# Designs tried in a protein design chat: VHH binders against F-box protein SKIP19 (SKIP19). Part 7

Target 1, 302 residues: F-box protein SKIP19 (SKIP19), of Arabidopsis thaliana (Mouse-ear cress) (q9m0u9)
Amino acid sequence: MASSSSPPAAMEVGESTNWTELPPELTSAILHRLGAIEILENAQKVCRSWRRVCKDPSMWRKIDMHNLGDLDDMDYNLEIMCRHAVDRSQGGLVDIGIWYFGTVDLLNYIAHRSSNLRSLRLIRCSQITDDGFVEAVVKLPLEELELSYCSFSVESLRVVGQCCLNMKTLKLNKHPQKENDDDALAIAETMPKLRHLQLCGNGLSDTGLNAILDNCSNLEHLDLRRCFNVNLVGDLQKRCFESVKVVRHPNDSIHDIDIGSSEDEDPYDFSDIDLMSGDDDFEGYYDFSGASDFSDYDQFDF

## First folded at step 1 (VHH)

Design m16 (framework vhh_7b2m_4)
Fold by ESMFold2-Fast, scan of step 1:
Structure m16 (fold): chain B 302 residues (1-302), chain A 121 residues (1-121)
Amino acid sequence: as target 1 above (302 residues)
Amino acid sequence: EVQLVESGGGLVQAGGSLRLSCAASGRTFSSYAVGWYRQAPGKQRVVVASISSGGSTKYSNSVKGRFTISRDNAKNTVYLQMNSLKPEDTAVYYCAADESFWGTLDEYDYWGQGTQVTVSS
């Protein structure tokens, strides 16, 4: 029960005004919890001190471009906004997550300007070609890669594993697939340093799983939710328990991955996306009073 | 160093028109990107319209079709023509300019003091 928890707009504005008196270090700590869209559209407009913090390259070491995929209904261009965030990082970018709007041109823009990129997350990016993806990422020192609900080939995954020798975390999530060990075997062959593997919906069998366990000896976390072709019982379950610290089973709850429990979800059904799924933390959402209605967000066009 | 002075604000009835002017003292606007922001009581400052050094214009959805931004580099002045004014257009209107050719509204280094626009119903 939130008794009197909804202050008048004037008090909310007054509270925002009080934030102008915070030291830069405290303002930075608060703003680090906001997503890139919230910083670029709202937070930097609060006052001059917040604007200066929002321009500091240290704020842009991690760029989180979470969105619902309602691109046609947005008053601003997310690709332009993302490019602006990358520019503000001034080469310091180490982690970037892109939902829906990812393109080959954008990936090349990021790769060219972010030689120290450690983590790349691409979720529902259907426009990125296998060749474009590989060309952009092979020169990056990636330790973390997420490819969720994307259509990349086994060949591209194999090449990335061969070139990104320090890969420690792979998240390769799909809608439930028919039996196919190709992804599992490519991972086992090319990514022996993996500590964290999430394969939700993968078609791997017991054969593919055994190959991963044989070759990824440092594996600490294994997520097999919705991998219905692996029979994780008996001897195989015992092997996983003895060699891996944390195992998520095929029939375990998927509420931290998908909003819906439907196995037949549309790959492009944005209403079923869990904005706080997996390791994606959306706690940084902030709603600013008086946010403008824009036909084109002009901050990115000059 | 550079001073921006807004003028042309005032009281007008709904459906009326006003023309705001933003004049620079001591320097030219020819290399500046210039924007108009507004702030209503108790609300955050929001962008209304912008014009690049080359004359390219952008508008917020709330004013598109009603407001027109233009520039006269010979007079070091940027204008905001406001037509079909509504009570919700009531705000203090601020001019902002960036000396950098590539500057965005969020990077603006020069701001005016603002001019009050009040639209009665």
Scores: ipSAE 0.000, ipTM 0.145, lowest interface PAE 17.7, mean pLDDT 74

Design m2 (framework vhh_7b2m_4)
Fold by ESMFold2-Fast, scan of step 1:
Structure m2 (fold): chain B 302 residues (1-302), chain A 120 residues (1-120)
Amino acid sequence: as target 1 above (302 residues)
Amino acid sequence: EVQLVESGGGLVQAGGSLRLSCAASGFTFSDYAVGWYRQAPGKQRVVVASISSGGSTKYSNSVKGRFTISRDNAKNTVYLQMNSLKPEDTAVYYCATDYFEWLGSDYDYWGQGTQVTVSS
């Protein structure tokens, strides 16, 4: 939506002259609370001091590309946005989350520019191939990996575990599956240093769970919500209680799981942002209608 | 490394023509809009013409009808055909992409540019 509500109205119209007068350090603290799309589309357009802060590499150590995946055109523009955010990090990127639009080319772009990446989150990324995923990820010093509602093979998970020896957090979330221990056994075999494991919707049985508990001796958090093939009662329940600090049971509430559905309260309220207008912004920044476009671009002032 | 290299400038008499080239490397060129900018001594850098990834063009009022921007995605190159040149067109000409706009002022992807001098 190309209107006063995009960028955020409170920032756009300058409700108070004090916003433009804030010290850079304080502005940085405020902007660190915004997602990458919000910073790139909105915050940097407020004034020159905010724009300077939004270009600071320290703002881009963590990139969150949360979106609703509602249009193909938006997915393409989001990849461009993500590449810009990665470049602004200047190699300092440590955490990145990508919703819907992830591609093999984008993962390679990130991997080649982010040698210190510790956390990668891929949610509903259907375009990424197993081979492309493995090729990009095995180069990275990952300690945290999320693959939620993606269709990666058990073999790709095994290779990642074998290559990312410091993996401490794995989130592998699916819609509820029929009984299948393949993922659980691959995890047990290759990721013995895990401290946090989230397997919502996984088809593992008691056999798979016991294998994880046998091999992941440092496990502190285990999330089995929607794992309906596990009978977490009796001796197995007692084993989990004695071995794992925090266990979430198959029938526990899932409202805190970010699944990109209408049940998920999106903390990034983008209802006033038209991502199609974001497309126009990327291609139409060269609008010749006035000098105001260049007043936003301090880099054109020489 | 992401790079744009401008060429084709020179000295020309008023009423003459020049064709500028902008060769891109290090990024997926076909996905980005590219613009031609110019800066005269003591003046701010201003946009002259732009072309979107899909081939849609825009021109500043000062060059409409005289300049034509085009792109060849297979060669990763953008061209600016300049006809009916005027002394007021004298400037260093730069190409830039919307890709660069998001990288910040500390990323100096602005090259040397190409000097265009139009004598009366």
Scores: ipSAE 0.000, ipTM 0.125, lowest interface PAE 18.4, mean pLDDT 73

Design m3 (framework vhh_7b2m_4)
Fold by ESMFold2-Fast, scan of step 1:
Structure m3 (fold): chain B 302 residues (1-302), chain A 120 residues (1-120)
Amino acid sequence: as target 1 above (302 residues)
Amino acid sequence: EVQLVESGGGLVQAGGSLRLSCAASGRTFSSYAVGWYRQAPGKQRVVVASISSGGSTKYSNSVKGRFTISRDNAKNTVYLQMNSLKPEDTAVYYCAADELWFGESDYDYWGQGTQVTVSS
């Protein structure tokens, strides 16, 4: 008769546990499991003790602004909320992730106040310009960068690599592309210290992949899901197996990637996800020959 | 992690209708893509319909025009409205959801299935 929604064992002393009388250390341990939006809108409103913990800078060393892209349906302004979270970090911010609402002004606000920022994640932030992005991030000691479903140029990526010399993790996820090695060659040229590289949907060819393997000799994790222009067989597959600890292949499932949601765009196709079915009949499921009805396929399909 | 609970299956006559529900736990359910699969006795599990986090829908040719998938994110529930049911629609219907949280899990989440039987 166990409850899967029970609070952590540390808070389960008896049936009438008084949450307002918990030591701050125990409250902090619980709240570290919540995202920034949940802390700012809900947790800090529980009681004075929780509110004090939610203002402690140690709670804001990592800021996760994950949201579903339903910005017009929200009761709160995510940019204002993000600025409050950054302020609460008091310069101690190390990791920040922003889905959908990222702007140049917000990036500059973060960069000015977070000189020790090591990890920046931007997912579906279409409003950020190349120039604004570069200006903000070249000042930061970044070791981890994620740009997922953003429209930054290869020139911006090259400049970031040239300025952020300690880059160890890069996640550059896109909708599946035609063959193009520009990103791969920029990475190979400017980011030799990479240990983790995720290029889901990238158009790189075997040439681009070999350039990365030649120049990023410390790669431990390589994620090539949806990189359909890579022919990962024979000698190249052997090279990856011998050199890299973990390789995710072009046709592997992407359900572990947090790509948010958008009402106007679906960043992944249901047919690209292996939900324990990989029959040839599944690929014949969609009418892509002159289809004009969105109920038959979505705009992500070719 | 997501837990899926299916309901709405049963016995129905050919030409009848059923609505299946897939209820999920968690605030992140609206970010999930959800699919309905079915498995007839002695056959492989095949996809029937899917809905993306943004509401885009896809249908197999065998159910197109008869089935409608929809979601209610406020209730953390996905529905499959099945109209003009045929004996060949007889199967166990499964709800599946993708966890899209990077670095959390690479598991597929499946319900236990709900039996749909269409009599001729």
Scores: ipSAE 0.000, ipTM 0.109, lowest interface PAE 20.5, mean pLDDT 74

Design m4 (framework vhh_7b2m_4)
Fold by ESMFold2-Fast, scan of step 1:
Structure m4 (fold): chain B 302 residues (1-302), chain A 120 residues (1-120)
Amino acid sequence: as target 1 above (302 residues)
Amino acid sequence: EVQLVESGGGLVQAGGSLRLSCAASGSIFSDYAVGWYRQAPGKQRVVVASITSGGSTKYSNSVKGRFTISRDNAKNTVYLQMNSLKPEDTAVYYCAAYDEGWLDFSYDYWGQGTQVTVSS
């Protein structure tokens, strides 16, 4: 038999049982409420189980890269972070939104890795050229597209409509424009399956609106806020109310529209999650990786 | 923290062999998992092979049986032995290192790349 020494017993605190570990399904439910930046910057630092959930491809089927455009003041590279998020999706990416930092190279990176991408949102992406945009998106089976406060041409929009035959949702928002029906006519000609259309600030006239109503017979939601060249009265108003379930009028309130935000996305700062890690050099990690590319590496589950 | 340098690329005839090396400087390399990636012009970067800090290996279906990944932690180096090379193996090959530590995050450090050209 062996003789052992006995350490002093704890009287009021006697156990080190790990009772704080949450099941992965509960952790996943919490993390689905956060955007990609919040997950990569903070959430994956909480503990090993959270980090494991943050690497699961099912968490990256939808990527939200919402930010306020303060890119020069950030400690991390959003393009590199976006590439990491895309790689973690392992080809399962269905929905991605990019604010401010979008580039042609990033779009090509996404397009080549995300053959099942159904929804693309580009907000304030002034660096993306018409040719680069078209080259990337014509290969994708898009059903939802947002181009808000971007400078894409009517020709680009027409080509996208011709190639993405199942387009169901289009958000094409601009600062208020002079009268011009080009966008409305391109939409009417190429996107007959539309169910949701948001055209805030568009220059379309009553002629363009009638063309959309004539050709987009499945239209359920129509947002015309700040479309000041539409005279939505009389017969045209009656037509809209009888054929479209939800219509937002040119002079309706725009308080729900933020230049840097999607109306469908919650602010991450209202999360009740209190993260254990506070920015200890995590941003520096992304600064070193200008050519970094996870490209299916996570499938080996390192 | 970690810098990677690839070497061993070059021009080889179909059916030939090349051995790529990925040498690390900086932090403790033995704690890192390492993967080899390749990118042909106009195509996405794809994983070829990987090795964990513990020595477990995985291969893409396109190279399984032809390529072998190995590591020498004493030399802070990972190797990719490429046999029975095909013209479709022509690409720039990149080394990437990931930290597998329990208390750390996965960091991806990339090398500059090395060109492999297989002639028909």
Scores: ipSAE 0.000, ipTM 0.086, lowest interface PAE 20.4, mean pLDDT 73

Design m5 (framework vhh_7b2m_4)
Fold by ESMFold2-Fast, scan of step 1:
Structure m5 (fold): chain B 302 residues (1-302), chain A 120 residues (1-120)
Amino acid sequence: as target 1 above (302 residues)
Amino acid sequence: EVQLVESGGGLVQAGGSLRLSCAASGFTFSSYWVGWYRQAPGKQRVVVASISSGGSTKYSNSVKGRFTISRDNAKNTVYLQMNSLKPEDTAVYYCAVEDLYGFDSEYDYWGQGTQVTVSS
C-alpha cells in the first residue's frame, strides 16, 4: 500500500496551511526538503516570496538531481537545470548528485565553479569518459565519492585516490561482477584514509578484502552487499567484524540503495523456465528473460 | 574463481530414482539463483528446475511432481531428487548459476555435467 517514492501523505491529499503566507525562514526549511528539479520547475513559480527563497545560495549548498532516467519523456533539460542550480550556489556547493545525464562538460562546469565541493555522486552516468572524469575530479577537494552503475576504469579510480588525499567515503556500486580484485587493490593502494566503503556488486575475493583491511585501518563502515565472490567465513569473518564497526554482508537487503529503478533484492525467480536453453542458445535464455527485462536494463545503463 | 561440480548421475532402470548434487565454490552460494538443465543427444539444452536464494522453486512441465530441487546453503550444495525416472529423462544434467543482474552470458556459470541414463 505505502509507496516509498510517494510524497508525504499530507502533500498528496492537500493541506489547510497556506504556504504562500509562511515566514521566509519556515519556507526555507520546507524547501530544503525538495530536490533541485522540484524547486526549479515548481516551487519557485508559487509566489514571489518562494522565488526569493529558491534563489538564495544557502538553498544550493547541496544539489540532488535524482531522476528515473526517463530523459526522453521530460519536457525540460536536466543538464541546463543542473547548471542553473550550480550557478545559484555561487561557489557554496558542497554536495552534488547526478543521475543518468552527467557529461564531461557538466563535470567541468561544476569543477570550475565549486572549489569547496566535498561530495560528488554519479549514478548511471555512462556518457562520462575516464579522461573527462579524472580531469574534473583531480581539481576538487573531495572527501566523498559515489560511482554507482558507471563504467569507470580501475586506472581512473587509482588516479582519483592518488589525487584526492582526504577521501573518507567511497561508494563504488555495480551490478554483481565476476571475480576480480582490481578495484579492491586500487582502493587499498591509494585510499588509506577511508572510513566508509560501499562496494555493492563488486567482484572482489577474500584476497581483495584482506588488502582493504590491511591498508584502510580507519575503516568504520564496510558494505559488501552482492559481493558474491567474498567467502566471509572463519578467520576473515572474525577479522572483518573485529576491525570494522558496521559490516553489511553479501546477501543483506539492498532496499536502502538508490539504483534509479524499482529493482530490489527479492529472490531471483523466473517465469519461463521451460523455454530456457544452454550453450548455443545461451543468449536465448535472456530472450526468454523470466526475471530481467534487457530492454529496460539497457535503456537505464547509458 | 567460480566452480560448479555435478555428481550423482548413472544408469538406472525406468521407475527408479537418482539424486544429483552440485557442489559450488568461489562465490556466496546462498545469494544466487541455481538451476538444473539437461541436454539429450541431438537436442537443445533445456531447463529442468530452478531454486531462488529464498528457496522458491520452479519446475518444467515434463518433470513436475517427479523431481524435487533443494539447496543446502551451509554445504554450498544444490540437489535434484529424481523419482519415477523415464527413458526420456536420459540426458547430461548441468548445474548453472545465474548472475542476478547479468544481461550477458559471460555472467553465468555452468558445471561440466553428469550423465543420467534411464533404460527401459
Scores: ipSAE 0.000, ipTM 0.093, lowest interface PAE 21.2, mean pLDDT 74

Design m6 (framework vhh_7b2m_4)
Fold by ESMFold2-Fast, scan of step 1:
Order: structure tokens, then C-alpha cells, then sequence
Structure m6 (fold): chain B 302 residues (1-302), chain A 123 residues (1-123)
């Protein structure tokens, strides 16, 4: 004759730890260091006090959807989670980072609900079209943009620069490229207010670099790691040291750059896959189309 | 604070039917997503069917075509109509709600849970 139990009641009893006694402001300070997936899947499940903090809109001014690109996993729908996090922000979203799963529909969802968005980061988002990207971001008051390991055209970058007149930080990271100044010239022409520029792997030559230095007179940080077509010697090196406060050279280490690689995968991924594949209930639930999922989510009216 | 009370469980023969009811108290019921979860002996608690504030529904593969979830916001009640019951449907059935329309695959920290109702299907 065991006592009745439910997950919340059983977990609350088992969760009697020092963490449950923390004031909300200390819990908030800890949770601000976590990504959105960690908050929604782990932190909010610790206890009811933590779940309450995790629902506070002040926790969602910055949304970090960092993940390892394991999108064939059946663990959770990252686009639905991201939309949920955006809704929790209640219009207060200022910074969002999306790894791998970004879509045009998601960007439009964010743009329509986040009029004060100042920083957008897209890493390995190969599904987003040039037209969809431009249409979503031209109306946003962006000051910071990261496009890392994405396939956006030079023309879309040019249009974004022409429309986002307050751009102060651009991170445009690529796998090392053959010599090509197109990106550098577009940046020089359209983003004169830049203070921080990261171009890791870019194919720019000394010509492209000089154009940037000529036109981006407020540049304080220039990251040229893996830009192997730049020859930082003589007059050009002197110019960089005199004009820019911090310069990272082509052969400097890139270990501090978050490239969102499957090589860093969560050791629990395989356990979750095994559990879901062995259970008919989970397979059916995950079979719902994206359109049905969005319809259910978008029907929230009060 | 929302309180949930399940009813309608019982013993039935294979091929029979049961209708479960989840009665909610509170003023914001219509704005909540509601899920039916079940926990079979020796297994994890998992979602069976869900209904969102706009009326959209989702079902686990094992119950599609046999179970129907519905809501009556005027009565603050959600129903689970279970037809063509199988011995494998034997479980404690739980009602859970979430204000933010996010019902987890594995039942854990949904906003509110009921105490559960036992369903036993004999062969």
C-alpha cells in the first residue's frame, strides 16, 4: 500500500535541497547564465520556486538557443521552444541567438513580437532564404548582427546594411574562403558606424581591408582570424595598429568562437532517443506536422 | 490557484468505452492548455492527448482514432472519450494544465496536476 504520488509531489519531496531556499533574485542571477533549452528542459523542473522565476519576462530579455545541431533527435521541437521563449519575453526581447533550426517563419514571428530587438545571431541556419532574412530584419532596430556559417548572399548583406543604419557590431564568420572582397566592400559601403567587426574565415584581400578602414572610421575591434588572403605587414599593419584598438590576426587561435558543432554533443542524447523510439506514445505525438503545431500555438487567445 | 479533479475511471472489458472528466476550478481555465497523461505499472508518465486554448488537439500514436479529447469552457471541464479500449491502456490517468500552452512529453512541471483516476482494461 504505497502512498499516492504524482511527478510534481514526488519531485518536490525529493528536491529538498539548499537550492530551493534561495531568494528569487539569486536564483534569477544563476539562471541568467543558462541557455533557453537548459532553462525550459532542466532548470524550471528543479522546484516550483525556480519554475516561477523561469516564467518571469525579465528572464527572457536575452534568448540563447545554443544547441549542437542534433536536429534529428526526437527530444523536443526547438522552433516551438523558441516561440515559447519569445512569448515569455512579452515584447521585452533585446537579444536572440539561434543555432541550426532558424526558419523564415520563425524570424517573422520574432520580428512581429520584438520591436526593441537590438541583437540577432544566426549560426548554421542554412534554411533561411536571402529574401526571407532581409524582409524580417529590415524593420528591426538592430545594432548587432551575427551571421556565422550561413549561406547569405553579399546582396542581402548590402541591403541589411542600407536599412539597419545603427549597426555597431557585425560578426560574419565563414570557413576559410578563397580571395574575394565582395563582403568587405559591401560592409565598407553600407556600415560606416561599425565599432566591432569579426570576419573569421573571410576571403578579403588587403584591398578589402583598406576599404573597411577607410569607411569604418569608428572601428575599435577587428577580428581577422583565418583571413588568409590578408597580408598584415608594413604600412597596412601600422594602419591597423594606429586605427583599431584591438586586432586579432589571421593565424590567432579560434578556440573562443562558438561554432555549434555536433562533436560537442550532449552525452544524454542517445538515452533520450532510445526511450522515445521504444515508446509508441512518443512516436505518434512527434508525428504532428509543423503547421498543426503552429496552429495550436498561435490559437492562444485570452 | 487551479485545482483539478479527475473522474470516470474504472474496470472495463477489452473493446469497451470510458469517458474521463477533468473538472477545473479557477477563473482562467479557458486560457490554459490541458493534457491527459497516463502512467502504466513500471513505466514513465507520458502524454496521451492534449487540447489547447484555441481548441486544437494532439494525440499519441497509440490512441489516435480511439480517443477523443474535448473541452467545455462554460463547465470548466475537459473530457477524454476512450473507445475500443485495450489491455495495454491500463494505467492511472492524470489531468494537467499549463498556462503557457507548453505541455511536456514526459509529465513533470506542468502548472497543475490532478490526483489521477485508475483505468483497468481486462482481456
Amino acid sequence: as target 1 above (302 residues)
Amino acid sequence: EVQLVESGGGLVQAGGSLRLSCAASGSTFSSYAVGWYRQAPGKQRVVVASIYSGGSTKYSNSVKGRFTISRDNAKNTVYLQMNSLKPEDTAVYYCATDEEQYLELFGSWEDYWGQGTQVTVSS
Scores: ipSAE 0.000, ipTM 0.273, lowest interface PAE 10.8, mean pLDDT 76

Design m7 (framework vhh_7b2m_4)
Fold by ESMFold2-Fast, scan of step 1:
Structure m7 (fold): chain B 302 residues (1-302), chain A 123 residues (1-123)
Amino acid sequence: as target 1 above (302 residues)
Amino acid sequence: EVQLVESGGGLVQAGGSLRLSCAASGFTFSSYAVGWYRQAPGKQRVVVASISSGGSTKYSNSVKGRFTISRDNAKNTVYLQMNSLKPEDTAVYYCAADTEELWDYLSSQYDYWGQGTQVTVSS
């Protein structure tokens, strides 16, 4: 006979514990540790109680859209997924991270619906234009901004600093660049309240670094890994040691840097080419690249 | 009372075509996203295609280029045009509705399901 209205519920196989028996408060605590894709794709399918918890706006104050950039292999539209997560936040969104799929339309959608957004992370979002980025960001009371492996202009960065007066954390990570102080000088000029600055791969020289130290007097954490145009020796090293609580040096290990990967992007390197290729830190991470080697990758097939 | 009634299934030879219909009643059809799902014997129910209240469509990899989903809000009906049918398309096809637009049709447990319509493709 036909089933009246009981579709097969998706469940994490082999988990042994009956998670459907948990109180909503405990379920909420567990789900708070999952990323947005895991909640929308897996957790909300477990049972009606979990689905109800997953729709609660308090679950969506922080949205993490981490993914591997396998956009053409995904049958879901991650932008639609992200818009839905933003809608579920009901204006309570405080923190959002978007990997690969960010667009100007999505950024404007977020900005218009999230007046209390304090933290924005854009990683490998090549489709967002300078003008679109600026238009969205000037509307937001940002205290934390990450622009990693994106191609935003110095002018965009300067405008952001001029408009986001309470900026305390900036992460502006790039593949190692030739000498250029433009970013460092824009930061020094417009972001005097910074406490945490990560500039991995930036082309700044000793001049740019001194400008940052002169103007960002509250700086507690400075990450200069792969900033090979900085000579962090002598007087400059002493200055950093005496004024900044935590300093990561240009040649320090990058094991903790969260570098996205896709079929097209090897963090150690390939599409986003590291200028120090060959004999330098040669192990790529391939945790999910093997999943796309079998023609079984289909997020729609469940 | 919310009801979804699928029709249009049947026996067809490989390479043939079928058009499935899902007639909705008991709710404001135009405000809901609607999806088509299928279940082969001994297999899990899987998504085939979905259409949002605004008309945006999405397809599984196995049917892209062969199937087309559409809706007629005046008739409270959603359609699945199935072309170039293959034996592996053999399944019971189900219609489901939800308020969560395209995303919820791909990721959520659905409260409104039809009884299904059998599609059998012979080789």
Scores: ipSAE 0.000, ipTM 0.188, lowest interface PAE 14.7, mean pLDDT 75

Design m8 (framework vhh_7b2m_4)
Fold by ESMFold2-Fast, scan of step 1:
Structure m8 (fold): chain B 302 residues (1-302), chain A 119 residues (1-119)
Amino acid sequence: as target 1 above (302 residues)
Amino acid sequence: EVQLVESGGGLVQAGGSLRLSCAASGSIFSSYEVGWYRQAPGKQRVVVASITSGGSTKYSNSVKGRFTISRDNAKNTVYLQMNSLKPEDTAVYYCAAEWLYGDSEFDYWGQGTQVTVSS
């Protein structure tokens, strides 16, 4: 009953990769897909070969500081980490995105060390002042700017447009706003070279949209999601179709945009409901024909 | 590029104290993890203490409770306060700096400072 020719232990076939023995070129290709926090906290700690790749300035031409805004719960300082990533770029930084923790001091640090910065993305950065933002940005050869869920003024946007003459991409995303054409008019007046414009939640009207279409003749992508003051029908819809290659409409899905609290949501709607057990005290108002037969004190009338 | 310069070494009697300083120049020091190493004649260099950019500290078992590492980022300086010194603490002490959250291999090393503890 015993097999007289016991086979040797089976060799693993296509089951494991020794990551520590990868060539540096392959390691670099993998690591280029990670965010800055993942590289600094995890990837560079794997082995000496990975750490050497993570220190190469070519890894830091684009810095992505994505985070969830849980700053008080972190054991590390994102601003220090960002400054470190900028240092590793050795002046080669082209693209940087900062979520939540951006400050005027950090922005100045980046601007002074990154003379070739082409793309700046600031998402939910409430600490950066209008003056600090303008002073840093006007020194930079920006072609792409994202200001999402930030509180920068129309005047600062206008100055940026006047100074950054090669602006090709602007993303200015807000929670849905009431009717106001100020941003749209500033864009129309100062950014004629735009090819990509994302204005999600903007309060622009048909007037503001027409101004953009009049002045931004090279516009290829227009994103108007959650711009509820635009009535994109008839002649205006036809104009957009003829002038712009890709248009995202006000009621289209916003799955690719960070969905914070809506400014259209009344935060006091539920504060008018007293904190009490969910007793339904209106049972007596829900009555249908025949129910009185059961409330006639011990009478079931068939 | 970061340059590290150690100071504060010297001769001290057993039971005495010394404070070593590691001064950094040329880069943003606050982003670096900094460690103190020591090397006695004929022995390998060993870790003594380290401090992260956020101020978390780690000590070797031989110095725990006697040595304290601290940093002053405004002065670009890391300190090693050495109390209750023993003859076995006699060594050249080296400062080393690593970019934020590196492993145990530091990017930058100082020249070292001699500590001698007499019986």
Scores: ipSAE 0.000, ipTM 0.206, lowest interface PAE 14.0, mean pLDDT 75

Design m9 (framework vhh_7b2m_4)
Fold by ESMFold2-Fast, scan of step 1:
Structure m9 (fold): chain B 302 residues (1-302), chain A 119 residues (1-119)
Amino acid sequence: as target 1 above (302 residues)
Amino acid sequence: EVQLVESGGGLVQAGGSLRLSCAASGRTFSDYAVGWYRQAPGKQRVVVASISSGGYTKYSNSVKGRFTISRDNAKNTVYLQMNSLKPEDTAVYYCAADFGYELWDYDYWGQGTQVTVSS
């Protein structure tokens, strides 16, 4: 199925002859819909006019390095491509998103060349250390930060909050966690100017949520999807409704978040023990697939 | 992928009423927070009203008491009932689902419907 970044017809081999004489304005409008990989590998090779547009720094104010994590099967080095995109921005980079291949060296490369960087997204970047992350981002004028399916410490988050005083958007997305208020309390303590907060899968409790609501008085959007340790009912639900313009509840759909194509299991599913060696209490054969429809689950999606 | 289609806009005199509808295709609204935004020429797009998946509603101060957002999950539609319309309400009204990353296209937006309030 075609993605929202679906390329223009000019990317299709059979119709390229009709695009060689496109005005630069139309070429620019088309190319703004493509990701960085498509521009660097495909679009710039169409003709000299497209190549010129693809080198214009205005095309590289936002860099989207979205990929599916199939790095070993790629013919190109995404880190080298990202460095080329950053170079083409010529200091004008405002927004960058990196999926899977992010490294400390790459972050330092970006930070040293992008003094006006407003938004940084790191999705499934397991190679970036806490120290490397902090060193790179504390000098940046970040207003938006996304850390999705990464393993950064509470201490790193606290330091970032203390140094990036203009943070308006924070996205800390995780696979569902056990109860732990550390992230929520660090956010409440260090990021009082937040307007948008996404904490999908976070282990925060009602205590952590109340701390956020107490301290982040400008909060307009709160996303608590998969935050199963929050009892978002009664007085707490009413408080969220009164304080925040948009609240996404723990059981709401996550179709917009899980773009990494990773099949990592929910941490709450890690309870299976293979007792094939035999158990004195196991004599029967149980099949739960034949159970009658339990409409209560459908009725009470919460 | 969710596609949103707005309808119900038009020309109305001050003090009048309009009901906007936002219909989704490709997925149901029951799992989504949905909002109505508006944008007048030369101005920033601003939130007007929102409704959570659980039915909790929120309104901007400029429309509170005059506008009502509601959802009908069985019809896969979200409504904005606009009463006591003022010339200042003149704008293109947009439906949005999944308030996500604002700078990258993670939010599902409709194409908008024009509301014009004459004085």
Scores: ipSAE 0.000, ipTM 0.143, lowest interface PAE 16.2, mean pLDDT 73

